# VH-VL binders against o27280, part 69

Target 1, 266 residues: o27280
Amino acid sequence: MDSMNVPEVLEIKRIVEESESVKTFIFSWDFRREVRPGQFVMVWDFRDEKPMSVSLIDPVRSEIGISIRRVGEFTDRVHGLSEGDLLGIRGPYGRGFELMGRDILLVGGGIGMAPLAALADEATARGMRVDALVAARTADELLFLDRLEAAGVNISTCTDDGSCGFKGFAHERLLTLEENHDMAAVCGPEPMMFQVMRILDERDVPAQLSLERYMKCAVGICGQCCLDDTGFRVCAEGPVFWSQELSRVREFGRYRRDPAGRRVPW

## First folded at step 22 (VH-VL)

Design uf4
Fold by ESMFold2, fold request of step 24:
Structure uf4 (fold): chain C 266 residues (1-266), chain A 119 residues (1-119), chain B 112 residues (1-112)
Amino acid sequence: as target 1 above (266 residues)
Amino acid sequence: EVQLLESGGGLVQPGGSLRLSCAASGFTFSDYYMSWVRQAPGKGLEWVSMISKSGGYTRYADSVKGRFTISRDNSKNTLYLQMNSLRAEDTAVYYCARLDDYYYFMDVWGQGTMVTVSS
Amino acid sequence: QSVLTQPPSVSGAPGQRVTISCTGSSSNIGDDYDVHWYQQLPGTAPKLLIYGNSNRPSGVPDRFSGSKSGTSASLAITGLQAEDEADYYCQSYDRSLRGSWVFGGGTKLTVL
């Protein structure tokens, strides 16, 4: 797939306003090009090309959705588009989430909920029980709550300012949640993901984290976000990593530690 | 059509090392979790290890933890088990198995490869 | 000392019904984890016989059935045939501090 992949020009079929700063752009999609939650696409506005997370994967309607937060000139231009306008889409790229077991915890901060919303749909479709901890600075920035509720997801919210749900950080709320999950998936600001990962590791919960800064590595463009201290590319592929893998990446690739702390050969 | 074929078994002295391979065919190997299961002569089945689709997550039975390493090469459709510091109690037929990630059953098994640890 | 307990042996005459029990604990079968059953003919690899407590893979005769209640599960074989003589294993998942895949000790079925 990746070796044969070329950009396709697609019409924006619908636009969903998720918040004041986040829109989801929906396109028709031929699912012979398989898409898994946690993968991303390159979005081309005929001037620049940026990686964006897939937030909706709907084989029944033959549609995908790409959620984009307005943060600069490229995203401002895309947010100015209307239904019927064209964008180039290349992909999907990267490693998606792997599901295991029956009970999954999602922990998402801000736009990090986008790939987790797609994962929630897949998990519920296969009969998993899904708990989601949805975090943001304020209530207005909590994403996908109606969609998650409609899918039967058990939602807990937290906001920095306490305007919705638990007042405080996601990892603080996590300490008060039930410990009955077979796995977890985490995406959001790196400080949040670090603290959440520590708690999940201490609980021996298998965890996968989606790291935006590794999207370029997944398409083979940039080595610096996968560079180990030896100067060679790291073998692991993102943007989704298991927590076990991230101990090696977090140490900049000098060595891998097994769960018992021993150095493990490749 | 769907097949798993183990190799690399043999006689090894205590404290020695051995690497098992499992060749997969007839299915998309990278779409599946995989497992090793062993069976000592005249004994029952014992789960040894599992590995996720990407290879990024692994688990081990307490009896082998720290001595055995499971790995996979999805480009070669091959599962591996590196066995170090072998003991007499590791003597067994070793099976590779395809592991279901929802129900946790093992639906495809290889024919097994015999590992004998003896002086 | 298997995590799941099975009787070491059972026997029956051709045409009869036999059952094989599998008893676990609150950390596996009692925590609503499914029970799967495997048949191992002499000198061969195990074969999945029942999964998800009661589901039969394609090619498995309907005279094999499974059930689960509380911390226990059962495999039933009706219309016993000579070729059913084999070892039978139950398997589940144990969610103790370290999650693990667990097998019963096995049951030798003898057809009289």
Scores: ipSAE 0.813, ipTM 0.900, lowest interface PAE 0.8, mean pLDDT 87
Fold by ESMFold2, fold request of step 24:
Structure uf4 (fold): chain C 266 residues (1-266), chain A 119 residues (1-119), chain B 112 residues (1-112)
Amino acid sequence: as target 1 above (266 residues)
Amino acid sequence: EVQLLESGGGLVQPGGSLRLSCAASGFTFSDYYMSWVRQAPGKGLEWVSMISKSGGYTRYADSVKGRFTISRDNSKNTLYLQMNSLRAEDTAVYYCARLDDYYYFMDVWGQGTMVTVSS
Amino acid sequence: QSVLTQPPSVSGAPGQRVTISCTGSSSNIGDDYDVHWYQQLPGTAPKLLIYGNSNRPSGVPDRFSGSKSGTSASLAITGLQAEDEADYYCQSYDRSLRGSWVFGGGTKLTVL
């Protein structure tokens, strides 16, 4: 139990190339440290530490998978690693998704599909019907489609350039989909999530959304991940929030804060 | 072994407030959605409210929306119902119930606590 | 008025079969939402008797059974016993009422 806040150094067991810019790193994991879809881990490359979503939770094989998009120097270094190389992992942290009902809608943009893929596995395992709206800029950036299809998920796609499925934004495609879900789970670019949340709220569909914010301690002590207006700590009370919680947060969908606390646009 | 125990009922004047508590034991409270159901004397069951595992999602019957607030403290294994602006029609036995999040049944009920709203 | 309609009372002699109906609409039972049944003995809390239309929780005798067809459901009790005298409620979920948990009005079962 004392090891929760100290990185455990783990060997990369397998690497899956999900796209040109996204890889899933798979590790052995002792599930006495339970992991739920929507929780995150801090990944330490012995120089820096970043929060990353869990995309695979496999207690049968004692494995977790962490999907990482190449976006900067830290993720470039991690993408350069091979099977057998080491990373530090601490966690899991945060609040995961809560399931309800029998019919769930997943709305994922880009790498935001990672925690939703893990949720889809949990939902299908308990007998839920799963619809997924998978969004990206282009067809080759649509993530986890084969995995979702194999699980029996009903997939709708949209791409900004129209190269696969609906041409346009996720919230525009959502307006053309059935409205009869018991709940929704949403993860992706925050402007997309804001627009999707508005539609789901108008439809009275209970929705949970996963936020990304700057994190330092990941256990709720330092305050770096706090949201304006509510004082919610993304690392402790989130990263998954219900839409009811987020509707009171002006920051959501409009800006974020850098490590110095300055407002910056998304 | 699995038990729910309501408390905090009593006599209150119209327009008054009352807070109900429900102590949970014998199960992992934070793993379950919870609900309140009421029963007016000689009448049937009426769903009042539900709350998600984290407490971040709540829903209310139209008859109580804006006046009642459901909440929970998972560290104390306790469910709450804050009742404001009480009316005579709120007179009932109030039950705490464990809510299934797949089928939507209620499998564990407390014994109930009586709330009487009269002048 | 309750969203789900039950007869206010039914009766039967010991050993007989009785059936209690529960009628809903296209926004609840007819929208493929399950029906659950509760037994409430006088002065006690309700107890889950049947869930998911026809499943019995552990400890419920197999002489209690449930079924669902269209917008209606039924609870059947065979081998009626004196201790079965109680109020019985059906319950479902209704999407059109902003997503509400809904109960029937209740049926008082009298054992003659």
Scores: ipSAE 0.815, ipTM 0.902, lowest interface PAE 0.9, mean pLDDT 89
Fold by ESMFold2, fold request of step 24:
Structure uf4 (fold): chain C 266 residues (1-266), chain A 119 residues (1-119), chain B 112 residues (1-112)
Amino acid sequence: as target 1 above (266 residues)
Amino acid sequence: EVQLLESGGGLVQPGGSLRLSCAASGFTFSDYYMSWVRQAPGKGLEWVSMISKSGGYTRYADSVKGRFTISRDNSKNTLYLQMNSLRAEDTAVYYCARLDDYYYFMDVWGQGTMVTVSS
Amino acid sequence: QSVLTQPPSVSGAPGQRVTISCTGSSSNIGDDYDVHWYQQLPGTAPKLLIYGNSNRPSGVPDRFSGSKSGTSASLAITGLQAEDEADYYCQSYDRSLRGSWVFGGGTKLTVL
């Protein structure tokens, strides 16, 4: 825990603009500290610290990539950085995705495609067939399409406004896709994940979903990332959960908690 | 040096319960899916249950669903099988097996532990 | 009745070739799922003999070989030896059984 819990100050080696609102920040990384798709890191800008998904895991070049959507003050500051600037990184933390079988479905909404892009690289490297359903509000927000295609992933797209691919929600597109996968991995807005999970459960497709909750310690001590009904800590027992684990959770898909801990409808 | 060692078998009455353990050594237990397979006396192999690396995903044969619960404790390198509402047809040697998550073979087997269900 | 069908017994003389069949269905072997083979000596646990239809784990002699075609698979043993006398099981995965692992009924090999 000593080296994992102390932020390592790292230089931004490269910045990839994934969209108007999403950048991937690439760092050198010593892979004696193993990183698995679906794990997260805490990114420290010397003022605040936030959990971010790892989107690139490249042991050959000794690099990791962290994809960050601009949504507030912290992410605005990080988006303003340049190559050569410094960030603190501690981790990785959490439970990553587990692979199973030879045929995997990825369902990603918005920035949720980030950990799934890392998983796609691992799956294709071990010889799996990978189908990806990439969802966004509009075409300009679809992430990682070129990277997924270059990796040999079979891509289906959907957009709320119909500007690219299927017009509608990810779960609606899923109903029109092939049902026979050995497993699925899902990450995106929680209402989307809930609807996708129910379809996958009906099909008996083993599914893993990556959740987001408020985090303070990232190692499971403070209790701020707990799910109702089970006491699961998203930072310690998650962020990746199997659908079987989530089916017992009243909170999932129904409400969230504000900073004061009050229940708020989705 | 890769080893699996089952324990907890014994004689139990119908309707009773029993908990099997499987101690793993010589490999990183948390990196592997695990399975239970049983063999009734003089009979063939029957898959019983599987569990994912984290323990968050499980499957069961129809013959045991609702009565048996597979679990694991990765901090103790131990796989478990809780067997409830036991029946005479559950009488078997129970094997712990390491399950490949790509090909679905079982490459490491324990010695087995005998469970006898009779009055 | 096992999901995968094997003959209950086969026999051969030392030095000869024997084959053991394993027949499945469209929901397992016929749905492109691999066949694996296990050897079980009396009073011992099964040992993986062949995986992925035709691959041999380290330490398995090359006189053991496997193949798969359609809904069937075959284990061949050439140069039969006395120590090959054992029970042999095929195993696959079946998607129609809500995703379950399935074994054949087993074949007793007798070396004459």
Scores: ipSAE 0.814, ipTM 0.900, lowest interface PAE 0.9, mean pLDDT 89

Design uf4
Fold by ESMFold2, last read:
Structure uf4 (fold): chain C 266 residues (1-266), chain A 119 residues (1-119), chain B 112 residues (1-112)
Amino acid sequence: as target 1 above (266 residues)
Amino acid sequence: EVQLLESGGGLVQPGGSLRLSCAASGFTFSDYYMSWVRQAPGKGLEWVSMISKSGGYTRYADSVKGRFTISRDNSKNTLYLQMNSLRAEDTAVYYCARLDDYYYFMDVWGQGTMVTVSS
Amino acid sequence: QSVLTQPPSVSGAPGQRVTISCTGSSSNIGDDYDVHWYQQLPGTAPKLLIYGNSNRPSGVPDRFSGSKSGTSASLAITGLQAEDEADYYCQSYDRSLRGSWVFGGGTKLTVL
């Protein structure tokens, strides 16, 4: 299909409870609409529409999975749904991650592990060595560990409270790693991504980072997802950017914009 | 058929500038990393630069860093090399090459375009 | 001065076997990066001959073979033919400094 899509109404085929606050909703998917890790879809609950990351891409079963964290009114309503209920899906949109080399580092914070889990599947299927640094505030919030382990990913964990793995922030754990990687992919809270990017840049490791911004059209025409200084549209030129691109974006890691365009600290 | 075709070579004075183009056909250009490789007359191959699929990541050989800029326009299936502050040692045939992002080989090459830097 | 070292020339008679060596270092071939080989016929662009140390692209005869051990690689050509007269380049990736695609200096193969 083409660029200007209407939502397709799809039945929830299966729900996986990833944690107390995160569920993965699985749908049948026609892969004539190609999907790449790092792309997003707009999820419509017949009242409102929000961007959500694709966490599972399974052409063999003709399935796609969307992981959603309960954070507000929209996501509360979606978490209340059952298998067989309907959601509207439009997309996919945006640029996905680009793979390079044979050795990739994934750094994910919280729900940011969702697109990285999809990328890990692609990387391992291609024969890459995959290291994943999975971060959360506490052990119960670490996502996708069993799935990553089953895929052959080398997992390191960190938790703010030390309840699992390294006690501290993702960038602090990263400083204790001495491995050479051909590339890295990073997704999570923007302050974490900024700190991780600084370390990866100092190590001269090519890095791609997935940004979150307010979105309305998702196809690059309304301007709501633009970044300061460059005019990059997160829904069109992103959500995945190379660290080389982000070096000119001063808002990254420092502030965000609300729907009215006002600067708000992270 | 899969093809790469370079253009824009010619005679340039030292300190001058030149822009090379590479037209791609027969494959989905935006799915591939791309590279420039050069060969001075009677000499071997020297890697010059690479660019990622989106154009957001680039690398350069030390010999050209700061003087050359690789770019691409995926809507036009075209790779570019902007060459500034040219020196006599930049005299070479410049090849456009399709770069494998896993093995790092170059499987499709253009015929090359000659750049001569001389006064 | 090439990062990868090749003999400047090799020769063989028709029907014979020749080998071309490619010697690197711990920052390229010795760091488990693959070696690829290119054939360049006179007046033409390079052509991929061997990739991933030992894989042949379709259309490359099985009398061309490659191998890698330690910091070195080798291209072997059996059943040498007059049409094999060309320049041969090895290529790898070197992680030293900032990472670079690196070629050997080239080997001219002469068929006697």
Scores: ipSAE 0.819, ipTM 0.900, lowest interface PAE 0.8, mean pLDDT 89
Fold by OpenDDE, fold request of step 24:
Structure uf4 (fold): chain C 266 residues (1-266), chain A 119 residues (1-119), chain B 112 residues (1-112)
Amino acid sequence: as target 1 above (266 residues)
Amino acid sequence: EVQLLESGGGLVQPGGSLRLSCAASGFTFSDYYMSWVRQAPGKGLEWVSMISKSGGYTRYADSVKGRFTISRDNSKNTLYLQMNSLRAEDTAVYYCARLDDYYYFMDVWGQGTMVTVSS
Amino acid sequence: QSVLTQPPSVSGAPGQRVTISCTGSSSNIGDDYDVHWYQQLPGTAPKLLIYGNSNRPSGVPDRFSGSKSGTSASLAITGLQAEDEADYYCQSYDRSLRGSWVFGGGTKLTVL
C-alpha cells in the first residue's frame, strides 16, 4: 500500500482530444491497484505535481484515463506531450463515489464531467439507469457526449450561450426537470454544485459532490486542502462528499483557500 | 462465514440512553450500506436507520429522528446506534442488517439485541 | 399501520400451495421499487427469502417463488412443509417517505 505513494513512471498510450481545452491521457494500469470513480491521482511531469480525477476506468483494456483541462503552466506542459511520452502517476487517492439505487442523476459542468464519465460507465455496467445533465459555457466545451451516449446514458445538455440544449446554467435546467432519482452525483464549478445541491436537498435526493481544493501531499498530512471549521481534508475525507457533510461546510460554494492560505472567492 | 453480531441491549428507563454495537465479519464491511431494523415484542419489522458505506450519509425513520444516531467505524468493522431520549415504544429487538445498495434488500441479519425501556 | 399490507395469517396442509399477498401503493411498489421477502422462523432473526421480486438466494428451495404486478406482490409456496411454518414479511422502498425502507405487517403461516 505504501507503494502507491511513489510515482510510477507511465507511458502515455493514447491521447484523446475531448475539446479545444481538454485532453484525455490514457495509461496502462495494473488493476490489482483498485481505482474508483471519483478518486484522483497525482500527476507528475517531473517538474510539478497536480491532482487529477480519473475519467476512464477500463479493466478490459487494462487502462485508465485522466482528463486534463488546459488552465495553467503545468497543464500547458502536459498538453504539449505526445503519445509515447512519460508521466509520473501516484495514487489513487481520496474517497470515490458510492452508487445507490437503480436510477442515478449525473450533473456535471465542464471538466467536472471527467469523474462523472467514469461513474457513468460503472453505473451502466451495474444495470442502472443513468441520466446526465452535461453543462458547459458553449457547445464545443461539452465533454464526453459520444462516450456517454454509447454507454446508454440519457443526456440533457445546457450551455451558457444556448449554443446547445438548454440556455442557462445547470441548476436552472435541473429546475425544469421533475423526475427524481435514487441518488445524484455532482461535479463542476463550485457555485454550480452549490445551487444544484440546494435543489436536490429540497427534493430529498441523496447527492454526492466532488470538491476541488489546492492539494499538495494527497495523503492527509499537509492540511493544505483542509476545509474551514470542519477540518475535512479533501484528499482524505474527499474529494467526494455527501450533501449532508457539505451542509456543515460553511465555505462551500462561497470561497476557497489559495496556495498561500488566503481566502479567495469563486 | 458472513456474520453480524449485535450487542449493547438491556433495560433502561424512559428518557435514558443506550448505545448498540454491531460487529461485522466475513465480508468487506466498508463495501456495504448498513441498517438497523427493530421488532417490538409480538410485532412486525420496522426499519430504523441506514448509513452509507463511508458513513457520510444517514437516514432515519420518523419515529426515531432526532433521538437516534447511526454511525460506523470501518476500521473496526463495527456499526453503532446511539439511542437517546428512549421511550417505551422503543422497546424491541434491534437487528443489524447488511443492505444491498442496488435492490435495497437486507441479505445478512444479526441475531438481534433486546432493548427494554421501562420504569 | 404498515406501509405494505399483508394478510395477518395463512394456513395450508402439507403438500399444498399457499400464497401470501403484499399490497403497496404508487409511491413504493408502484414506483417500480422491487419487493423482497423475508422468512422469520420462531425465535430467530429474519432471513432473506426472495429478492428483486422473484429471485431466490442460494439455499432457498425452488418451491418458494415471488412475483410482482402493479402495486402488489405475491409470495407462493408450493409443496408446503412443516418447516415452512413461520412469519413472512414483504419489504420495499418508498421515496415519498424521504426514502424509507418499508415492511409489510407480516403474515403468520401455519402448516396444518
Scores: ipSAE 0.940, ipTM 0.964, lowest interface PAE 0.4, mean pLDDT 96
Fold by ESMFold2, look of step 23:
Structure uf4 (fold): chain C 266 residues (1-266), chain A 119 residues (1-119), chain B 112 residues (1-112)
Amino acid sequence: as target 1 above (266 residues)
Amino acid sequence: EVQLLESGGGLVQPGGSLRLSCAASGFTFSDYYMSWVRQAPGKGLEWVSMISKSGGYTRYADSVKGRFTISRDNSKNTLYLQMNSLRAEDTAVYYCARLDDYYYFMDVWGQGTMVTVSS
Amino acid sequence: QSVLTQPPSVSGAPGQRVTISCTGSSSNIGDDYDVHWYQQLPGTAPKLLIYGNSNRPSGVPDRFSGSKSGTSASLAITGLQAEDEADYYCQSYDRSLRGSWVFGGGTKLTVL
């Protein structure tokens, strides 16, 4: 393991229960290691290591927050931890979001709202008008609504089952929003992001999308996070890409890869 | 001291190609959007192209679309403009400019490099 | 083919006030996009003079001021001095042109 990128063992300072399945773990952080919305960290539970998006970036309190959805063995173990317990953190890694203009649209699905919540804080702090389309399968899986509202974000909601806001998929709700934003930032399930990207491209709205791929080294050496024939490494050239960059990526929206590199359908 | 320095201008025949460079110093280049602006002799300023911080998003004026390509290399602090299929009306001083991503002004300009397209 | 319209020239005597207009449309200045102003002294690159309609960068004298109303903007210069003789450009952003940065045609200021 690279000694420059060795995990720092940090104490869990605070845990926020965002939903039944999502917790935010807050750590003290020395911001001489700068962190930008859209970057990720590798979280080490002393057994395994997984990439997680940063959802809170607070240089004033010297804190970062990492939101983790319970979906498997690793995240089950992490969800079982308490304040005062230890986790290893290395990073940040990757390319963050770039802000542009005064009027930004955020489109987030499920846990994909995590990096967008951090971006919303940055955007509102610089005086941008922020609209957020927050999507989930059900109402109780909509994330960060109170935080976004407190920050002055204009929120639209969308649930697959119609339990809150628009009933349907995020891209269907987006079609009913006739906004000319200066830019958009999108993060969530890749099928959702693909459909949202098509609409934003048709509207000539500059869009950045945060991709999820398998990662091992997180510093661009091992090649495990590569996208098809483009040579893009999600951990180095991403995870955030402009839609113009993704137009050259054949696999986006069509399939994903397992840890062995095999194609797996969406 | 924030500085932009263009190079690569010169005389070229119609239909020819030319690559402009702009070396940046005194600021964190990768934190800024960049732009090219041109000025034909005796004429006003005309926006040519812009590029995002990463280089992943670009836009072009209609007059140059399909012929010019903006790019950047953040590891070298350098902005580029590849100009193909040049025409007499492309004759201008070409300025490299730092583009503000909130207000959309251009606060730092190079001295410019002259491109002359003549047969 | 300027999207923003400026008078081609203005003139004034030393000590006078001059105003340079910049007229746009509902897709740029009228869509609440800011207006910025640049001074270009003879033989030099443009210099940012006013940004965000009315803000002065450090080092710009307070006798330069900007304002915006509706689809129009103005640059005012009071206490006119010989060194103010230059070309002045307004600039904004236009959403209807697929997101373009747009300049006025320029105004040559002559100090009499």
Scores: ipSAE 0.797, ipTM 0.898, lowest interface PAE 0.9, mean pLDDT 89

